VHH binders against StAR-related lipid transfer protein 7, mitochondrial (STARD7). Designs and how they scored, part 3

Target 1, 216 residues: StAR-related lipid transfer protein 7, mitochondrial (STARD7), of Homo sapiens (Human) (q9nqz5r112to327)
Amino acid sequence: FQSSGVQHHPPEPKAQTEGNEDSEGKEQRWEMVMDKKHFKLWRRPITGTHLYQYRVFGTYTDVTPRQFFNVQLDTEYRKKWDALVIKLEVIERDVVSGSEVLHWVTHFPYPMYSRDYVYVRRYSVDQENNMMVLVSRAVEHPSVPESPEFVRVRSYESQMVIRPHKSFDENGFDYLLTYSDNPQTVFPRYCVSWMVSSGMPDFLEKLHMATLKAKN

## First folded at step 1 (VHH)

Design h2b (framework vhh_8h63_2)
Fold by ESMFold2-Fast, scan of step 1:
Structure h2b (fold): chain B 216 residues (1-216), chain A 125 residues (1-125)
Amino acid sequence: as target 1 above (216 residues)
Amino acid sequence: ELQLVESGGGLVQAGGSLTVSCAASGFTFSDYAMGWSRQAPGKERELVAGISSGGSTYYADTVKGRFTISRDNAKNTLYLQMNSLKPEDTAMYYCAKSGDEYLDAIREMGGYDYWGQGTQVTVSG
C-alpha cells in the first residue's frame, strides 16, 4: 500500500548472489534513500555498526565522460570548486602503476570537527569495455602521521565507474559510485545524517557545475 | 591530572532558578565538547545538555526551553543555567568531557568518557 508504483532502477551491486537475493535470511540489502533528478542513492548496513555503505547511480547529458573524469583527477582545480577542502596534496606518485597517495583535509559542518584522509587512488580508461574507473582507499603513510588537529578517517573506500552513452568525448554518461567510511570508529548519527542529506548531494552538484565550468 | 569539579547545587523551590558550574583542569578545555548528565533516585542516568568546542548546543526534550548550557574557555568553566525548575528535575548533576578531543559527541551519552563526582540539585514543591 506504500511506495511508488513504476520506476526503473539501476543495477544492484554485483556482490549479490544471482537468483537468491530475495531469499529468506538475506539481511544485507541495498535500500533507496534518495531519488533526485540526476541521481539515485542507496545504502546498506555495515555489520556490527550503525554505519552504512552508500551507492549512487547518476546520469548527465550536458558534459562528456572525459571532462567529468578529468575534473575529479585535477587536484588543483578541486581546491577551487570544493569550498570544504582545507588541504589536498599528492604525497607520492608511482610512475609504473599510476597510483597516487593523497592527503585530504576537509571541513565538516559545525559542530563537527574537520577530518583528514590519507588515501591511494588508481584510475584507468578501458577503451575495449568503454568505461573509466576511479578507485580510492585509505592507507597509512609515514610522511603523514595522525595529527592532533583533525579526526583521521582510517577506513575509507570509494569506487566510481563511468559508462559513456556514446563515446568518451561526446555528452552523456551514467556513473556508479560506491562509498564507505570508517567502520572501526563511530561517527555520531548527526554526522551520518548530514553526509546523506546534504554532504553527498551538495558534493555531486558542485562536481557537475565544476565540470561545466572547466577549462578544456 | 584530569579533574572536573562541580559546584552550585542546592535546594530550590519549584519555579525557581539555579546555576551549576564545572571547573575543568588537566586538559585543553577549549578543544573538547562538554556536557551535563543527571541521575534521579531509581532512574537511569540521562544526558541533559551538551556543548561543542565551537559553542553549538544540544538539549534533551525534558529540559529544552528551560535549561541553558554555556562555557567560558578563558576560565575553563562549564555552566548549566536551570530555569522554571520542577520537582522532577531533582537529581545529582554530573559534568562530562567528550572522549575524543576532536570528535564532537554532544548528542550521545556514549560520546563522553570522563565524568565528575556530581552536585546535588533538590527541587521542593
Scores: ipSAE 0.000, ipTM 0.102, lowest interface PAE 18.2, mean pLDDT 78

Design h2c (framework vhh_7qbe_3)
Fold by ESMFold2-Fast, scan of step 1:
Structure h2c (fold): chain B 216 residues (1-216), chain A 123 residues (1-123)
Amino acid sequence: as target 1 above (216 residues)
Amino acid sequence: QLQLVESGGGLVQAGGSLRLSCTASGFTYAMGWFRQGPGKEREFVASISGSGGSTYYADSVKGRFTISRDNAKNTLYLQMNSLKSEDTAVYYCAKSGDEYLDAIREMGGYDYWGKGTRVTVSS
């Protein structure tokens, strides 16, 4: 997936207040749920569920866009810095498009069982618009059928856009991450609470530290 | 009132076998077994769909335990082979009306619980 039609980095999602109406009248409203030094986190309900789509706006000044981007693409390195990973493997690579299909197995907090994801990942570096884009979505693949070992996540989408402050190889950038999944859990409130308070913040902090460590 | 009644627990030596049973009035679609050992949290053991066509097991019991059901007798079974000292626990029968087995590996997917039957494995 190309992002040539994407405009320059938009500002943070507008804070929603009481009395505000949806411009389209049919979209769910964003709610800010965390405001930290390096990032802000918003969520909005997914209609018909107890689940949410998440949006993160983050800024770093001590690592380069290229380092941050490359650390996310390095599956072997991720298995070293992400303690929740049980398995992470590239199962198919399309050399023409650059798309990769991955199988990812991860711990969830007790009492939730481990989940597995089969997803296609596509990335691009747009020199003209000065941005890097990483897009992932759940797919089915015949080499990785659903199994009783793990709970398969069938609904998963992630998009990250990285915009340098200067260049791809100089420190400083903003990123915008949009994320949703359905973990198929009977503890949706507990899962959402864990994701907001620990899962997502801990992942982002560890990713930053992993990028700093890779720089050395 | 609907009750789940477990039976078949007892004392057995390591390497031995036991079969647990659970009878219920008004059999639902999905059923499972959970256990709680001394000083531990309650954990999932196995689950089975209403038809008996789909089963799920905790990694610690795969290959050793077999879950089955007899809908005509409203009875759920857990055949436990090659028992280990770490299998010592109170075993609970649980039921839900939910057909979605991938959700019901988790305790919260079960609405009705038996009072438990004790299994002690000695070395």
Scores: ipSAE 0.005, ipTM 0.266, lowest interface PAE 10.6, mean pLDDT 81

Design h3a (framework vhh_5c3l_4)
Fold by ESMFold2-Fast, scan of step 1:
Structure h3a (fold): chain B 216 residues (1-216), chain A 128 residues (1-128)
Amino acid sequence: as target 1 above (216 residues)
Amino acid sequence: QVQLQESGGGLVQPGGSLRLSCAASGFTFSSYAMSWVRQAPGKGLEVVSDISSSGGSTTYADSVKGRFTISRDNAKNTLYLQMNSLKPEDTAVYYCATGSPEELWDAIEKLSGEFDYRGPGTQVTVSS
């Protein structure tokens, strides 16, 4: 796994510990749960919960890193291609740090209730290291209190790193997405199963198609 | 102790109708949301419909929308499911249950065949 440690071809996720993983309460090994044409998805359990940390490694050769990155940042375009969005708004923007606070309300399929997220998003284009980074995490904001209408996701973290095969403006890149949730945010097991088997794969496929449409 | 007992299942031809009943006891029926859950042969459990404590709000799975109607009679502590335009794909054991749909799905994944707030079930077979 270490022998494939080049920047544009990161190694597959490996076990964090060896030997007595269960008895030591240390991070468990990654388990591959999906192997698709454009991405691979792994999970590992969060000790003491029914929740998981997720990792996605994906590759595209028909869109540019900049197009893929910009489509994710385009809130208005997201509302057009993502039919599950009920609301997606930038609440606050810090011009100095590049941080944005967003309020996102999304449908979940029956029998699950709709969820809402208040999260801060920060992004950067690192020309020196030839990568683009998008980081998000749940926050509290006084203008968006919890509502009985939606289930508030209180703990959410994601990090996506995009690495071009050539340049930011030429087709071809790899991305690594790590998603984790706090054990205190309660998702029913069915909700977790749907997110992994349908929700996340469908989202990634629609994101790719939306990027292709934005290309011309 | 929550007790739930389903009835009304049977053999029916495609396009036919059945009405399921669930008799509830051991709790204040009028204070709890109720659901119908089914398990088809070789498949997992599926929540097909739920109804609020007052009967003022109902939801349905996409697979049964427009064909099934959930209702309740709080004076009789009874839950009903009217099933119209039945399809072979509706063949399943039908259970009534108490609690929110999310709680039911969590319990179903945890226990697969047993959870604290469902009845023993009634068999519905849609075949020629």
Scores: ipSAE 0.000, ipTM 0.214, lowest interface PAE 12.3, mean pLDDT 77

Design h3b (framework vhh_vobarilizumab_d1)
Fold by ESMFold2-Fast, scan of step 1:
Structure h3b (fold): chain B 216 residues (1-216), chain A 127 residues (1-127)
Amino acid sequence: as target 1 above (216 residues)
Amino acid sequence: EVQLVESGGGLVQPGGSLRLSCAASGFTFSSYAMAWYRQAPGKGRELVAGITSGGSTSYADSVKGRFTISRDNAKNTLYLQMNSLRPEDTAVYYCATGSPEELWDAIEKLSGEFDYWGQGTLVTVSS
């Protein structure tokens, strides 16, 4: 093959060189676990656990960045299109930073019990750098103590960056989503399998369809 | 075999314009992120501009508002339109390809470098 160059396909991304070994060996590499038309999904192990951090790179050409961004911020609309949501409410807004604290209760696949999340989210629209950013992380809030009714997720982080192809109000953008949580389950392998095969793909596909339906 | 061939470099007066092209072959061009890097005499390589497979763009602060990166997937060609050129833009310009994650990581100042590079094209800005 090497002699003829018959297979003109690129090698794997970020081939490890000897110089990369001298990078102090601190970064775990991303592995691709799903390649679909509108997105690619990677994961990497979280050291000391049976869990993963996930990364999604997606592209849409039939919806605008602003529509996609706003659909994610609309808690009432989220409850309408996301069948896994049991409860989703804004419990506090910070006047100075614009941060919101939310309480989110969601179904997990049988036989897992439902989980609840208390998290702060911040978002920004950066006109100068032509990007939109949405960041969320688990927090504690006195108005929402832990309850035996649901398993409280205490470790949760999500970051999404949206970059338009043209403008915030024209169709076409790429997004990068980095996500991790610890559902505190005795079925970690089952949970990981469900997340990759169903949870994440179904969520992204429904989010896209919800955005299309919200178009003017 | 992945091949990237840059062209369009040359000598130009300060304030002038040049358009660089990169002809790609040996891979599914439309599926990969592309970038322009440059290396000035005595300096390391600097990411100038990047474009994802979907068409999102990013620029170094030193070139924002002056340079425009674009791609033509039907022609397997990457472009860099350079306007209002300055003497400090003098460098060899390289075309590169890699995954979207590598491009975003590099642009956001995270660890990462592209797998394939072209031979480069020289841009000289002087009177």
Scores: ipSAE 0.012, ipTM 0.475, lowest interface PAE 8.0, mean pLDDT 81

Design h3c (framework vhh_8h63_2)
Fold by ESMFold2-Fast, scan of step 1:
Structure h3c (fold): chain B 216 residues (1-216), chain A 127 residues (1-127)
Amino acid sequence: as target 1 above (216 residues)
Amino acid sequence: ELQLVESGGGLVQAGGSLTVSCAASGFTFSSYAMGWSRQAPGKERELVAGISSGGSTYYADTVKGRFTISRDNAKNTLYLQMNSLKPEDTAMYYCATGSPEELWDAIEKLSGEFDYWGQGTQVTVSG
């Protein structure tokens, strides 16, 4: 049996404290870098680089899991709400499995050049465990060779898990997003600062607003 | 509970054919890449064949042209059809699944980093 009024509270990543950052073979701890009303943002160093893996834990009570999930899969709609998109096209699609290969070209903040990504995206709706999963990773595809017009990002990973508070079609859910890429920039500190202060928060806020505007 | 159960192994004469099967349960089979690996006595485990959720296939050079991997998403079953069997194909054959994988990684070379392996089914080829 269930008790009434139960709410799911996913565990937060352990905060990073002072330690040996040069410790070879040791997994890095998460450091909280932003705490906002609708989400918390952590980062951890990628060993041997000036770059970070990011993790977002967010909660919305005014949109459904299905709406939020579908907005992320809608490439035409993303070109309308994401002002940084220069190009976003599906190169290859298997609609039965939900696997897609995409070519994505995006603005980066001045003075950085625009970047392009070729990545495979796969999603699943797990009714048994009451969750939705979306994963993406950089790939090479013969139809999209590197171009001198854009800097090709070769290292990119994204994983999002969405957990409803009630059902897929009722308002309220938590999500966990883990994200990393290597933009191959000579301005790594600037890029990291931009990602934390503007890039990630702006993307998440616009995604939320786009979900609110989506057709039921 | 995620479970993989291999079956269909046995003794077969060189030049013969055999189909091994893997029954999957406890996860959304259609959303995952699947593979077959084998291990002969005294040798390392070898990835033999792989199939993405979208149906793209990979084969090791040792079996290319002789083996065919396929999946039946309605039955949650993975198959490996083995033709023109050689004594060198004698091994324990393992079914494997991983988290949702890259389409191109699955067709170029399936990783040995599958998250779950079954108990295996023995194939012995006499010569």
Scores: ipSAE 0.000, ipTM 0.095, lowest interface PAE 19.5, mean pLDDT 77

Design h4a (framework vhh_6fv0_2)
Fold by ESMFold2-Fast, scan of step 1:
Structure h4a (fold): chain B 216 residues (1-216), chain A 127 residues (1-127)
Amino acid sequence: as target 1 above (216 residues)
Amino acid sequence: QVQLQESGGGLVQPGGSLRLSCAASGFTFSSYGMYWVRQAPEKGLEWVSTISGSGGSTYYKDSVKGRFTVSRDNAKNTLYLQMNSLKPEDAAQYYCAAPTDFDTALAELAGSGYDYRGQGTQVTVSS
């Protein structure tokens, strides 16, 4: 008897070593928390905290790498498709490196207060390695001091690598997103639950839909 | 599950040659670019070479250009690195890396390690 059809699954992220078990050097294995048609979501505990680092592996066959990349860089377009954005503004550009400092203010679910992020974003199109990279991390900037109106997120890192299946301008690619932040909430379990069940999946679904609409 | 198995390392004299191989499984090999990276004792991981999924495009670290050649056999799911005119500075543990371990690009930006590389193969250059 013939076996059922072949399943194609992306490989699971792994910890660097299972033998690194002390609290200073401990790297924990990824746990899959969501398996959807276009992406898989994993998390792992951040040692010494009640928070998680998240990893998303996604695959699209209906949009190009360049379209997906450009939609993420377009701050004006993001304000249109991302209903959680209160403010998203470039506050500084470095002409030489192309780095940008952004101020991002976003809704969080009740009863959490809205959060704001000041972060530097750097992106590159690597023609030689056939990849596109987007990295962001929290920074301090004198033009955007902390405000009592929003909770400032001081710990934020996001790294995305996009790998074309063929070229930057042909449909089909994989992406790997690694993300962590500390939203400084007194409801960490509720926040983690919301991020996994709603926050992250809704963001990724809307990003895909936004890319399809921009395809015109 | 992505699996990578390197082989072909060994001891050579300066000016010698070695051919490294990487047997890949668990993903659609021909659809993805591949990397060679190396780590010398007490140093971080260093990118050496990249080859596109089709094999049509190749890229090299400046210090190995003209001496190293990356190639692939997509029918055999195997990646190769031909190393000629080996120098003492080339002595390192050599790893192949798949794009499914996208940390290769992130490591160049952040100095982080790779999750999906294999066990590696040791290259020693001795006079």
Scores: ipSAE 0.000, ipTM 0.098, lowest interface PAE 18.7, mean pLDDT 78

Design h4b (framework vhh_gefurulimab)
Fold by ESMFold2-Fast, scan of step 1:
Structure h4b (fold): chain B 216 residues (1-216), chain A 126 residues (1-126)
Amino acid sequence: as target 1 above (216 residues)
Amino acid sequence: EVQLVESGGGLVKPGGSLRLSCAASGFTFSSYGAAWFRQAPGKEREFVSAISSGGSTTYADSVKGRFTISRDNAKNSLYLQMNSLRAEDTAVYYCAAPTDFDTALAELAGSGYDYWGQGTLVTVSS
């Protein structure tokens, strides 16, 4: 009748076929840093830096995948609901591929200078895999050279996958957002802490609210 | 310590049904997705089905319409309801979970599975 704690077996070893072809290529573990009603936020270190790659898993049951997707593509509407936007402009568009190059200028909290991004955005609706995908990455563009007015972000990548619970036009979906960014601040720890604790959660909440308002 | 324990395998005739269970421990099951894989003798391990923490499901083409994946977060359990079983479904079935992000979107994001159960044998034969 003696009892002393719960006995658990160690986790089984990871199969070789699930790893990268060598140990150097293995990705680092994600650490959950936030668990909120509509989303969970993880981070993992970027090798060779003091920065993190972030991953957000979110679920909504009151908006459709198509509404959520379209709100993110609507640059004019984003300027209305995102108070941090100073400038958001499409500077080049490829009508065949749907790729767009954008110039985005955003406020950062005092005393940090505002940042600007020049990035290419591409999106697709994959009916076979029942998902919508939105990818973005920093690029250089001759029409938007660096300015002393803003801190240029050169290392930016974002990928969002949206998976419906039912259909693209019925309420309910999960999304997975993977994001990395180097805003090149003189206080990297302060800037990163703000983005995790306030910036990203506030953005996601406002995006949800904007989608609800666009629905009506 | 992360542990996954499968049960419910057995011998069934073609056209029959089975329900597999997987009991998870050592992590916050409700925060992660989970998946079923299978391996037949002499073949590579193949994906069967996955479910996200939010309830989104994905199925391999070979099992669509016949198998249903579900979860019970209160019991830290994953299930696979298998209907209209065929001889080709004969395999050891494995429960799998990542330790670092949601499984139902992991295959789309190119991520692997970190933890595996010991497997449960399903034999479909007359």
Scores: ipSAE 0.012, ipTM 0.407, lowest interface PAE 9.1, mean pLDDT 78

Design h4c (framework vhh_vobarilizumab_d1)
Fold by ESMFold2-Fast, scan of step 1:
Structure h4c (fold): chain B 216 residues (1-216), chain A 126 residues (1-126)
Amino acid sequence: as target 1 above (216 residues)
Amino acid sequence: EVQLVESGGGLVQPGGSLRLSCAASGFTFSSYGMAWYRQAPGKGRELVAGIYSGGSTSYADSVKGRFTISRDNAKNTLYLQMNSLRPEDTAVYYCAAPTDFDTALAELAGSGYDYWGQGTLVTVSS
């Protein structure tokens, strides 16, 4: 369970949600499903589904916020460290907003079919609040219609907030990742179990190792 | 009540072909993914092929390129076309359907199987 008096809660709501979050909203309770040395993982039900919104709170002391942030934005490097990636490309950049639309095709574990995602990604470095933010959500794009080759994920949202312990260029930070998707699977309970036990932990571990390797 | 009735099994020689059918009732067939599982004598259950409501398909490596899963939503029927059959394909074949609540097609992560029929026996031998 827990040692007497030791508990960790997710960071501030502003780091968890953006937009029109209702402070009085009937939010489902977060349930801790994994407590590891470098991160804690929670989930909460998505109403009307067998799926969950996930939250990760993590801390690293051996890499910089900027290196961790940049490794996530580097699509070519992502294809090298993420063995599940079949395809990852930027299909459009919006010069006004600075957002990018990506097409991401990924292996899912047997017995699930491969999925593809079309999503818009936006990122910012917030000097005033001393944080870096990466936000992604599923979109439709005429250049990437649904294909019988892959199962299209239509419901996908991800938000990561990185908060330095010192500066963007010194080792040490906390991050909060909030993530949900609906992979359109005939195995929802298996998919949820895989995400918690393997998918998310393996991704986070490989991301950390990729950041260390990129640091040289 | 979800009901699945498998048919089309039988004795076939190596290299031969069979088409299995699964008649589904008790749910909106066109809205759900469907799967074929098999269990060989003395072996565990194996997921063979899946088809999603939109028509996307998945196959076990052991049958990829030889088996084709398909569906006919007007007839509420799931099919498995089996070509180039091998002795190791000998098994009881089961049709499986997920339902809205607490059902799963794979026991890989502690999720139950929803097998509603008795299955259909496929024997590949002379």
Scores: ipSAE 0.000, ipTM 0.155, lowest interface PAE 16.4, mean pLDDT 77

